# Designs tried in a protein design chat: VH-VL binders against q9vpl3. Part 433

Target 1, 224 residues: q9vpl3
Amino acid sequence: RGKINIQRPKAPHYERARVVAVTQPKYPELPKAKSCFKTRAERTQQQQENPYNEIIAREVRNWLDHSRLVAFFHLSSITADDIFRVRVQLHKQNLHLKSYGSKIIEQAVKNTRYEAIVPLFHSNHCIVFSPDPEKTAALLRIVRRVPQMVLLGGIVEETMLSRNQLVAYAQMPGLHAVQAQLVQTLSQAPGHLIQQLQAHQNSFVQVLDVHAKNQMNEETPKST

## First folded at step 14 (VH-VL)

Design wc70 (framework fv_imvotamab_arm2)
Fold by ESMFold2-Fast, scan of step 14:
Structure wc70 (fold): chain C 224 residues (1-224), chain A 121 residues (1-121), chain B 112 residues (1-112)
Amino acid sequence: as target 1 above (224 residues)
Amino acid sequence: EVQLVQSGAEVKKPGESLKISCKGSGYTFTSYDIGWVRQMPGKGLEWMGEISPYFGETRYSPSFQGQVTISADKSITTAYLQWSSLKASDTAMYYCARDEGIWDSYYFDLWGQGTLVTVSS
Amino acid sequence: DIVMTQTPLSSPVTLGQPASISCRSSQSLLHTDGYTYLSWLQQRPGQPPRLLIYEISNRFSGVPDRFSGSGAGTDFTLKISRVEAEDVGVYYCMQATQFPLTFGGGTKVEIK
């Protein structure tokens, strides 16, 4: 049901409706929405500045090569203030939120081991980079409360992970050796359901056993 | 010791304001969301809303939107549930609970002991 | 809102015998991320709720192995293989797939 257009307050119900409207929660679309995704105007200008695309593509390549954690997100409409707040919180954890045009990303990763990520950027997107893969749990906790950012997947220690695999990685004890073993296990070919469940349980037990052995052998923790 | 400690029982009259607390200890307070759950005498559980202390952002169940205010103070690791004007129907046990999900999983792994709020004239 | 319906309302059980509690949702609880966010909680008399199971079948830390969860889509089950005296209380299912979070009406487990 639509609202009645009343130019002047005539009844308590009209005043109540106006008060309710004023007290409604603030919506992200006010002011004009901006995102970590490039605006159409910015995208058009970048395309017209073709000579500089190579320079920006090299920047993207450097981020990919020097980051041990890369996470890919689809991005829905979000205000500049909201994305800035997210960027600040991520930066405190050494997580760097970046956005690049799809053509620039394709140019940066063409003929590299990262070429497989190109399909992820056919829609609005942003990327989070970090040199520290142990920050995966911190990343997911921060973005879990940002409904405009939808996790698509990532790259951890040069291994491409699906959304579910990245979540599983984040839930592990935080030891690099243990996490690397989990990544290897999750990347294995599918089998029978019983075999898959048994293999995953056995691998989890192995991961826990490795962690326990590392704790027993390590009197002082190594810097990770 | 990882725990949530809630404020003591309250006895109030209709129309009075009230603010109850939930103090987290033994863990990184800002890494977990805090939810509030109501249980009326002899009845089941009702989710009221939650707060993400890291950002200060709140989300309310439609049934409780405008009825209560949820807030948090990171400096003292405490979450709050507040009423501007209590009603007799607010008589209930109120629990705070911690959400341990790393992604959008929402399960409450740690619960406070509860705060009994009695509103009678 | 997703409505969560639990059966039975009460389950009187002889010590050492199994108990089964059913939870049915008005809509599928399968999230767009491929997970199903269904949890089971136990509330003993005079105590706050306690997490038993999360994401259908994962037993929470410290929860005895006699508790198990199963199900998919709209139908979920919590099973206690051998009911002990300490298991007396009310059990709730909870969904977190869709906002707002909703609970089942509860099932009271009592000893005969």
Scores: ipSAE 0.011, ipTM 0.484, lowest interface PAE 8.7, mean pLDDT 76

Design wc71 (framework fv_imvotamab_arm2)
Fold by ESMFold2-Fast, scan of step 14:
Structure wc71 (fold): chain C 224 residues (1-224), chain A 121 residues (1-121), chain B 112 residues (1-112)
Amino acid sequence: as target 1 above (224 residues)
Amino acid sequence: EVQLVQSGAEVKKPGESLKISCKGSGYTFTSYDIGWVRQMPGKGLEWMGDISPYFGETRYSPSFQGQVTISADKSITTAYLQWSSLKASDTAMYYCARDEGIWDSYYFDLWGQGTLVTVSS
Amino acid sequence: DIVMTQTPLSSPVTLGQPASISCRSSQSLLHTDGYTYLSWLQQRPGQPPRLLIYEISNRFSGVPDRFSGSGAGTDFTLKISRVEAEDVGVYYCMQATQFPLTFGGGTKVEIK
């Protein structure tokens, strides 16, 4: 079919009018009937908050909480058909391709240890989730043939990894325990994510870089 | 069983067309690139090119660009190598092989049994 | 194209003795990502090639531990610590650091 969602022939106007007239609520005036009294501040808060964004942000948090593998991509111009093909191929490997708006990502990760990923989503992006970290190799094997998807980095076993660290994790042969140790080792370089963000030359990345440099100068490393 | 099964031997005359096949089984065919390697009688190995079966994207070695066409049909888990017009110099064993590599890595972990192509007048 | 040169061309070896095969590339195989994409293949008479080693020294699944790979830059070695009768065949090195992929000329290992 086309882009128009036509499920039935257009109903005659009189039939639609009948349905609307029957279902439209009519509320009698009761001077003392209030189902809920809200303060001015509460009404203002509800007008500013978008309930839809919170519902989707909860979905993102759920994916983060239940995924042991999360990969972040910049998404260049790609057709709906091509991205659908990628999504289907990834799904066969229990890899779930999702797209969310930058404001929703920010809301989902605000006040969490993953807040640093927000600058990665300033432009068009997508995320791949999986409960199985052993699928990292399969993910990269599939995506390397999709030039519109540019790997930025990821999270493996709750540890943030740069692009190069994620690739290194995927290339490591061996048992799951050995891979977990590699993730811990790779995560000991906190500057890698910030260095990758600096490539985008935005003001937030500069703020993160300054903060990281101040922490390096003021703190004594625990593991030397 | 994880395997690549190639079509049977071919005997052709110069100028004839030919299409040989490589069928994957026992694994997710569309998740791995398939490469084609030529081995002339008594000689070593030459990489011809490869294909991503799910997307249909092909790459060719410069020496084989325009000489052959690589394709795949993911519905029957089969990759193909074809010639529009064979030459006597095309006489060789042709192998298909699966790329197990990740991202920038590339290595063949699984090989077909080979298809012998003989071109003589 | 990267040219891969193997020595020796043939290696007659006494059963149970070690064998060593060298592979030299015309330029460094060190990739910009810090890895070196050098593989070793074994081809027994009348059989297709079989992967032995990938990324210089990683033994592929099911490959006996008597096979080992080493090297860096432009010089690589495949060693068989104790040659068995089933090891007869031609061995090839392959580079995948730069496309097109290129193979060494092959080294024939045979029992004397």
Scores: ipSAE 0.449, ipTM 0.713, lowest interface PAE 2.4, mean pLDDT 80

Design wc72 (framework fv_imvotamab_arm2)
Fold by ESMFold2-Fast, scan of step 14:
Structure wc72 (fold): chain C 224 residues (1-224), chain A 121 residues (1-121), chain B 112 residues (1-112)
Amino acid sequence: as target 1 above (224 residues)
Amino acid sequence: EVQLVQSGAEVKKPGESLKISCKGSGYTFTSYDIHWVRQMPGKGLEWMGIISPYFGETRYSPSFQGQVTISADKSITTAYLQWSSLKASDTAMYYCARDEGIWDSYYFDLWGQGTLVTVSS
Amino acid sequence: DIVMTQTPLSSPVTLGQPASISCRSSQSLLHTDGYTYLSWLQQRPGQPPRLLIYEISNRFSGVPDRFSGSGAGTDFTLKISRVEAEDVGVYYCMQATQFPLTFGGGTKVEIK
């Protein structure tokens, strides 16, 4: 007993685990292209850029360029009042919740390092931006109580991380220098590294602490 | 400066209502979940439930579901534990604790000093 | 509910000697995310509990190096390498892998 009721799951962690378990492909599956079923005229119209969309796409590029933390979420049906409350809570932590249409995101990341994220936005989605990567723990602490938001992954210090890697990053004690080093380490061995961090967590933290002390002796950490 | 301060000891009779408090200070109250833990005299710890203060979302242990209500008032950074009708078996020390865990992890980094509740006729 | 069983119930220890506390769960504490959410708490007489270790082996801030945690699956251990006078109290293991969160029955550490 104490198991979550499967017939009426209202617990955020159960709902999140269930959704993630169902939608956990090793690589993002690309949605089947609709353009192969469109007429030539429809394809030509789809290629036309709306000038207003380019203005918003520029805003998205600005957020990506100036954010050291970017987190991607599936967004289920949520009321305007509930999402406003989430936005206010996140804003107190310098976390900025944004929602943009799929075409605008595609336009924003086209011909950039981040073009690979486009398939994540074929359904309802939202993105959280922050200039402060140390706020990843605060972000995940807030969002775990919002069952409508399901973490897909993110970008930390310009490095793309899976959901599990982002969670591991958030669980590590961090100074700016230590967190930058951790991101490099996490990106080298996706999946397998998570098990190693869990098994040898104290040893890994000790290595990071030694590195942080060496960095602090050589350079003063910056905080914005 | 970072602390949880609980309300003072209570002496009540069976059938009376009671609401005890847990005030957070020195941190962003709405960014952390609050748990309630019971310790009966001379016994171990029992988990009662959890609340997300900003959203008001609660979850209870099956043993306490329907027996207590957990709530929070974010304007005064305070969480509450309340009974509509106390029983002698509710005599215990009650602790609130802050949850520093993230995503699917839960652990208590900060504890209140405890509120002793004595229920006798 | 996951049942947490601690042994021994009491541990009288000579100052400077090691102490070891065992915690066993009725089922595996390995979460579906690959982590094991087991914590150790210390409660000194008349005080609230204090976090010592989280996620099996992570020492919480300000906790002395003499405390260490280990284990996997259903079997976990808290070790105190050299017991000091301030270590007197009751120690609890706690699982957070599955709701409701559950605690071990406690182990009383005393100086003989």
Scores: ipSAE 0.117, ipTM 0.577, lowest interface PAE 4.8, mean pLDDT 79

Design wc73 (framework fv_imvotamab_arm2)
Fold by ESMFold2-Fast, scan of step 14:
Structure wc73 (fold): chain C 224 residues (1-224), chain A 121 residues (1-121), chain B 112 residues (1-112)
Amino acid sequence: as target 1 above (224 residues)
Amino acid sequence: EVQLVQSGAEVKKPGESLKISCKGSGYTFTSYDINWVRQMPGKGLEWMGIISPYFGETRYSPSFQGQVTISADKSITTAYLQWSSLKASDTAMYYCARDEGIWDSYYFDLWGQGTLVTVSS
Amino acid sequence: DIVMTQTPLSSPVTLGQPASISCRSSQSLLHTDGYTYLSWLQQRPGQPPRLLIYEISNRFSGVPDRFSGSGAGTDFTLKISRVEAEDVGVYYCMQATQFPLTFGGGTKVEIK
């Protein structure tokens, strides 16, 4: 049997309480000072060190430390299927294609001799690692079929090389001593490499700008 | 030893089906594309099509689209060229050739010995 | 389709003398990646074709240095500096810049 008094809801008393609360004078809160937002942003910056990111950064440092060949690429839009095909071809030659976020790379190279390469990774990028520097020629042969990957430079035998220097290294005879001598001759400071890459990018942009302007001024001759 | 070994000569009548093979050995089969090339008696070379064994993707010359089927079985490192219904005009030497690409064939660095197909009534 | 035209159709040559084969394409063979995918093949009597030269001028492994390739755009040449008896056969140019892949009609090199 149902007991009407026990099942009866407290609705009348609840509704009266709500009406009283709504009619109470309330003042809207003033917007809080921006200093609170700055403090939160600063706390976020102070806590930017993510233990997970540090673990991945250690993986990157391990690749850098144990690879005698490291090549840096700009990566344009490419399908997952196409990049997987490239990865398979590279793996056959003991070449390991890796993609890491720019923040992780920055943390990986922080306080190392490679810190100057960080600007290379502000755009879409990927890196190829290998313990075998003799595979540089094979690497360049494979990536020429991938127009979405543009060689920026790299590290061979712990020496920073520009795009042109890596191409020169790849074209040398297969005698390790000869190739090692070329690497020593072509070596340069990381800052100088960045300057060379920036100059090349500026030249490329200028060429594209001139080409675009020439095409804009181009007249289509009439068929008649 | 890196090589492409093709199946033996075939003698067929018009209307019969046929499947010839090209077996790769001594290399990683899926890292290279396989092309099929026809050479009619006393004539030059004619590209038929290509297969990437890794994904099974094919591309055909317009002249051969719908006339032949190219396939591959990577478990036995073999590529195939197949006709559903042969014609006398299919009489030719058929070669398979390897290239080092999956986007476009740049050059054919390794060739099979050829399979002679004769179709006559 | 890119049409590949070879001249001459036949080249009788005296042993030790040079031979030259021309290949002309109906369209430029320069790919957007900056490379030109023109190859030269040799087919000796009763044998499958063999790669001689790739990307205009690069000799394939094991190919004698008497073979050389040159050219750009639509006009390409294969030269044999000193023809030997084993050079008898048919030579083909091939383009791989655009699908479908196409071959020249062939040039028969004979010893006279």
Scores: ipSAE 0.006, ipTM 0.438, lowest interface PAE 10.7, mean pLDDT 77

Design wc74 (framework fv_imvotamab_arm2)
Fold by ESMFold2-Fast, scan of step 14:
Structure wc74 (fold): chain C 224 residues (1-224), chain A 121 residues (1-121), chain B 112 residues (1-112)
Amino acid sequence: as target 1 above (224 residues)
Amino acid sequence: EVQLVQSGAEVKKPGESLKISCKGSGYTFTSYDISWVRQMPGKGLEWMGIISPYFGETRYSPSFQGQVTISADKSITTAYLQWSSLKASDTAMYYCARDEGIWDSYYFDLWGQGTLVTVSS
Amino acid sequence: DIVMTQTPLSSPVTLGQPASISCRSSQSLLHTDGYTYLSWLQQRPGQPPRLLIYEISNRFSGVPDRFSGSGAGTDFTLKISRVEAEDVGVYYCMQATQFPLTFGGGTKVEIK
């Protein structure tokens, strides 16, 4: 009857352009002079200097400052194709999955209200940003199917929430203003919250260990 | 042992209510969506609707919207399909199926054994 | 609703010979995310359906390599390279690109 697809492509070219659009910083980049006077090694060295790191750190700060929802995840081994699918599903809900090195995160949040999150990023991690806190439920629906992404906690309306508090927020019905008041009610002092987040990381290590053992028993693992 | 176990066969009269069940075991129940699929005697498959057990969100096929209710109880890892008033045309085998498509792909990797519902005359 | 049409209605085949099943959709199954959510299911007599292939051509875990899927847009094919006795049953294509999810009418594979 019709033509049969013999090429068997995994993802079309337009989908790669889509990924670039989804993963690119939303904020304008600062101008950078094109250097014709640097060798490859010198350019690589230049990229690791303060100006390069500061530009990326500034983008992270802009994401934190302009996002009313920020969720922090531990990220275990996941294929490029799988994380790409997660990015696409999240982007449909105006949720933006980003991964930054620990030192960039430290530089971005140093001397800011967000400095308390630094301990969360000492292992493999990723962050989801959104201007819309109503999307917390959609976020949790998507990531609950991704065992490689484990929720550590988040920030909603500038208030730090533990994993359980963020889950509770997602389940609460109401108007935006009412939800903001509920966030205030669920919040705890920063010191107590950080201790709880660290406790959740310890619990997560145990959960992930059990999960990894169950995965090995239930199916033939092939993680790489 | 990953499985979906459905309730036993039912014989009912038109106008009666009915609630059948689908129990998940051997996996994290709330991580997967569950669909209900109807198969009329000697006929093909019809998708009825789906539930996301974690938040209880449902979506129905237009032909089944208002005719059935899908629900789930996370505490006992069970999904339900319910009729307020059965019709003879509801006579069919009903399957529950788990969606393995982690990123909204909706392919059914695991199926229950089926529940035969017979509505007399 | 997307309508899924399968041909043939039945496919008698000699053991060890190939079988081919076609599935046509009333509109393109290419999702806005770039993936085509077309699956194939097998239902043996008296058994529930079983997943064979998802996203056009990906064999599900445990499915023999004699099963292969191909296609794009609106035309899809399931091929069995060498039919075995255990392959007797009804095969369904399914689309999940658009709600409601819809199935083909089924193709009965039987041994002659």
Scores: ipSAE 0.006, ipTM 0.451, lowest interface PAE 10.0, mean pLDDT 77

Design wc75 (framework fv_imvotamab_arm2)
Fold by ESMFold2-Fast, scan of step 14:
Structure wc75 (fold): chain C 224 residues (1-224), chain A 121 residues (1-121), chain B 112 residues (1-112)
Amino acid sequence: as target 1 above (224 residues)
Amino acid sequence: EVQLVQSGAEVKKPGESLKISCKGSGYTFTSYDIGWVRQMPGKGLEWMGIISPYFGETNYSPSFQGQVTISADKSITTAYLQWSSLKASDTAMYYCARDEGIWDSYYFDLWGQGTLVTVSS
Amino acid sequence: DIVMTQTPLSSPVTLGQPASISCRSSQSLLHTDGYTYLSWLQQRPGQPPRLLIYEISNRFSGVPDRFSGSGAGTDFTLKISRVEAEDVGVYYCMQATQFPLTFGGGTKVEIK
């Protein structure tokens, strides 16, 4: 399989694989414990022997492999109907909203250049994938009206970008030379970008902490 | 082609209701917000409000809140501006415009040809 | 509301000469995200408005290079380096930093 292992599969190939997965049970249900008292060793063994996690991790790797646009979002409380409507609108633009558990993300990206992004997914999150980087503007236009989705950053044409860099990329007038130059000048080392993306998450948490403390102080005024 | 086509001119009397339309074509209608702008004869531009066609969510200028209703029907790619009871002061050219802005940006890249509304006794 | 003030009210210019239009906001247009959402629109007689410039200085697609925008904070300028007959019309600045969106009063560019 040197050919398949060397070449990145195309979107039509991925669709074929998806159809086959649906027609054949490729996603077995996670085994439920018959007892609530599984030992650490049993849990570790169950995870190692669980084919479901590896199947989903392969799906995530396939999305990363076929996507020239990947956007990362923090996701706050949102109704099932609202997220479904967002997903439908994104799908019309060949933008695919996916949510995966942190363990699956870690398993999917370990031993890849994207391993450094794992810390971003330790809170509630979602990811949008697309094979078309020109859809960045359409993506941001759609999610602008979804305050529950907070842009953290993304990857465009294998280049990691912060929130502001991704917004700037999307707002470009469409001149190829200008877009290429901006991507080059805005590009950052993965370590620096991860620090910046983590800082955005920390700022959000800090704002919530400050609000909670201020609300607590307001509820318990000094009387004496 | 990408365009916004507005309904024809209207001549109404005070107290009558009116609903004017703005039809989008050549683009994915639900991916762009539609704003409404009023221009009184010989005067400048006034922003009235904006709608997200997919969610149906609206945001109005305080001057127009309660005076007009903005709506959209995504099945026929059309946005609407409606009055329950017209006043002579509503006489103006009304434009619809597509918001090309992304994220927190708002700017109107595509404009309809305008609908002239004349309200006189 | 943010008040947008344009000067001059009217700008008579000779064909081929430059024109300059100023727009001043009652408060800073710098958004919390670090961008300034100021745009410029052109309205020719009997026509709908047309977008010229967005986010201070970015020319919209199809807009001639003779149009340029500059400014920061509360003071913004639209310049036309060489006025052509087709440039006759009213020019408006618009802010989108805070709702409601507000327009300047307009500047009429006329040929002498």
Scores: ipSAE 0.056, ipTM 0.552, lowest interface PAE 5.1, mean pLDDT 78

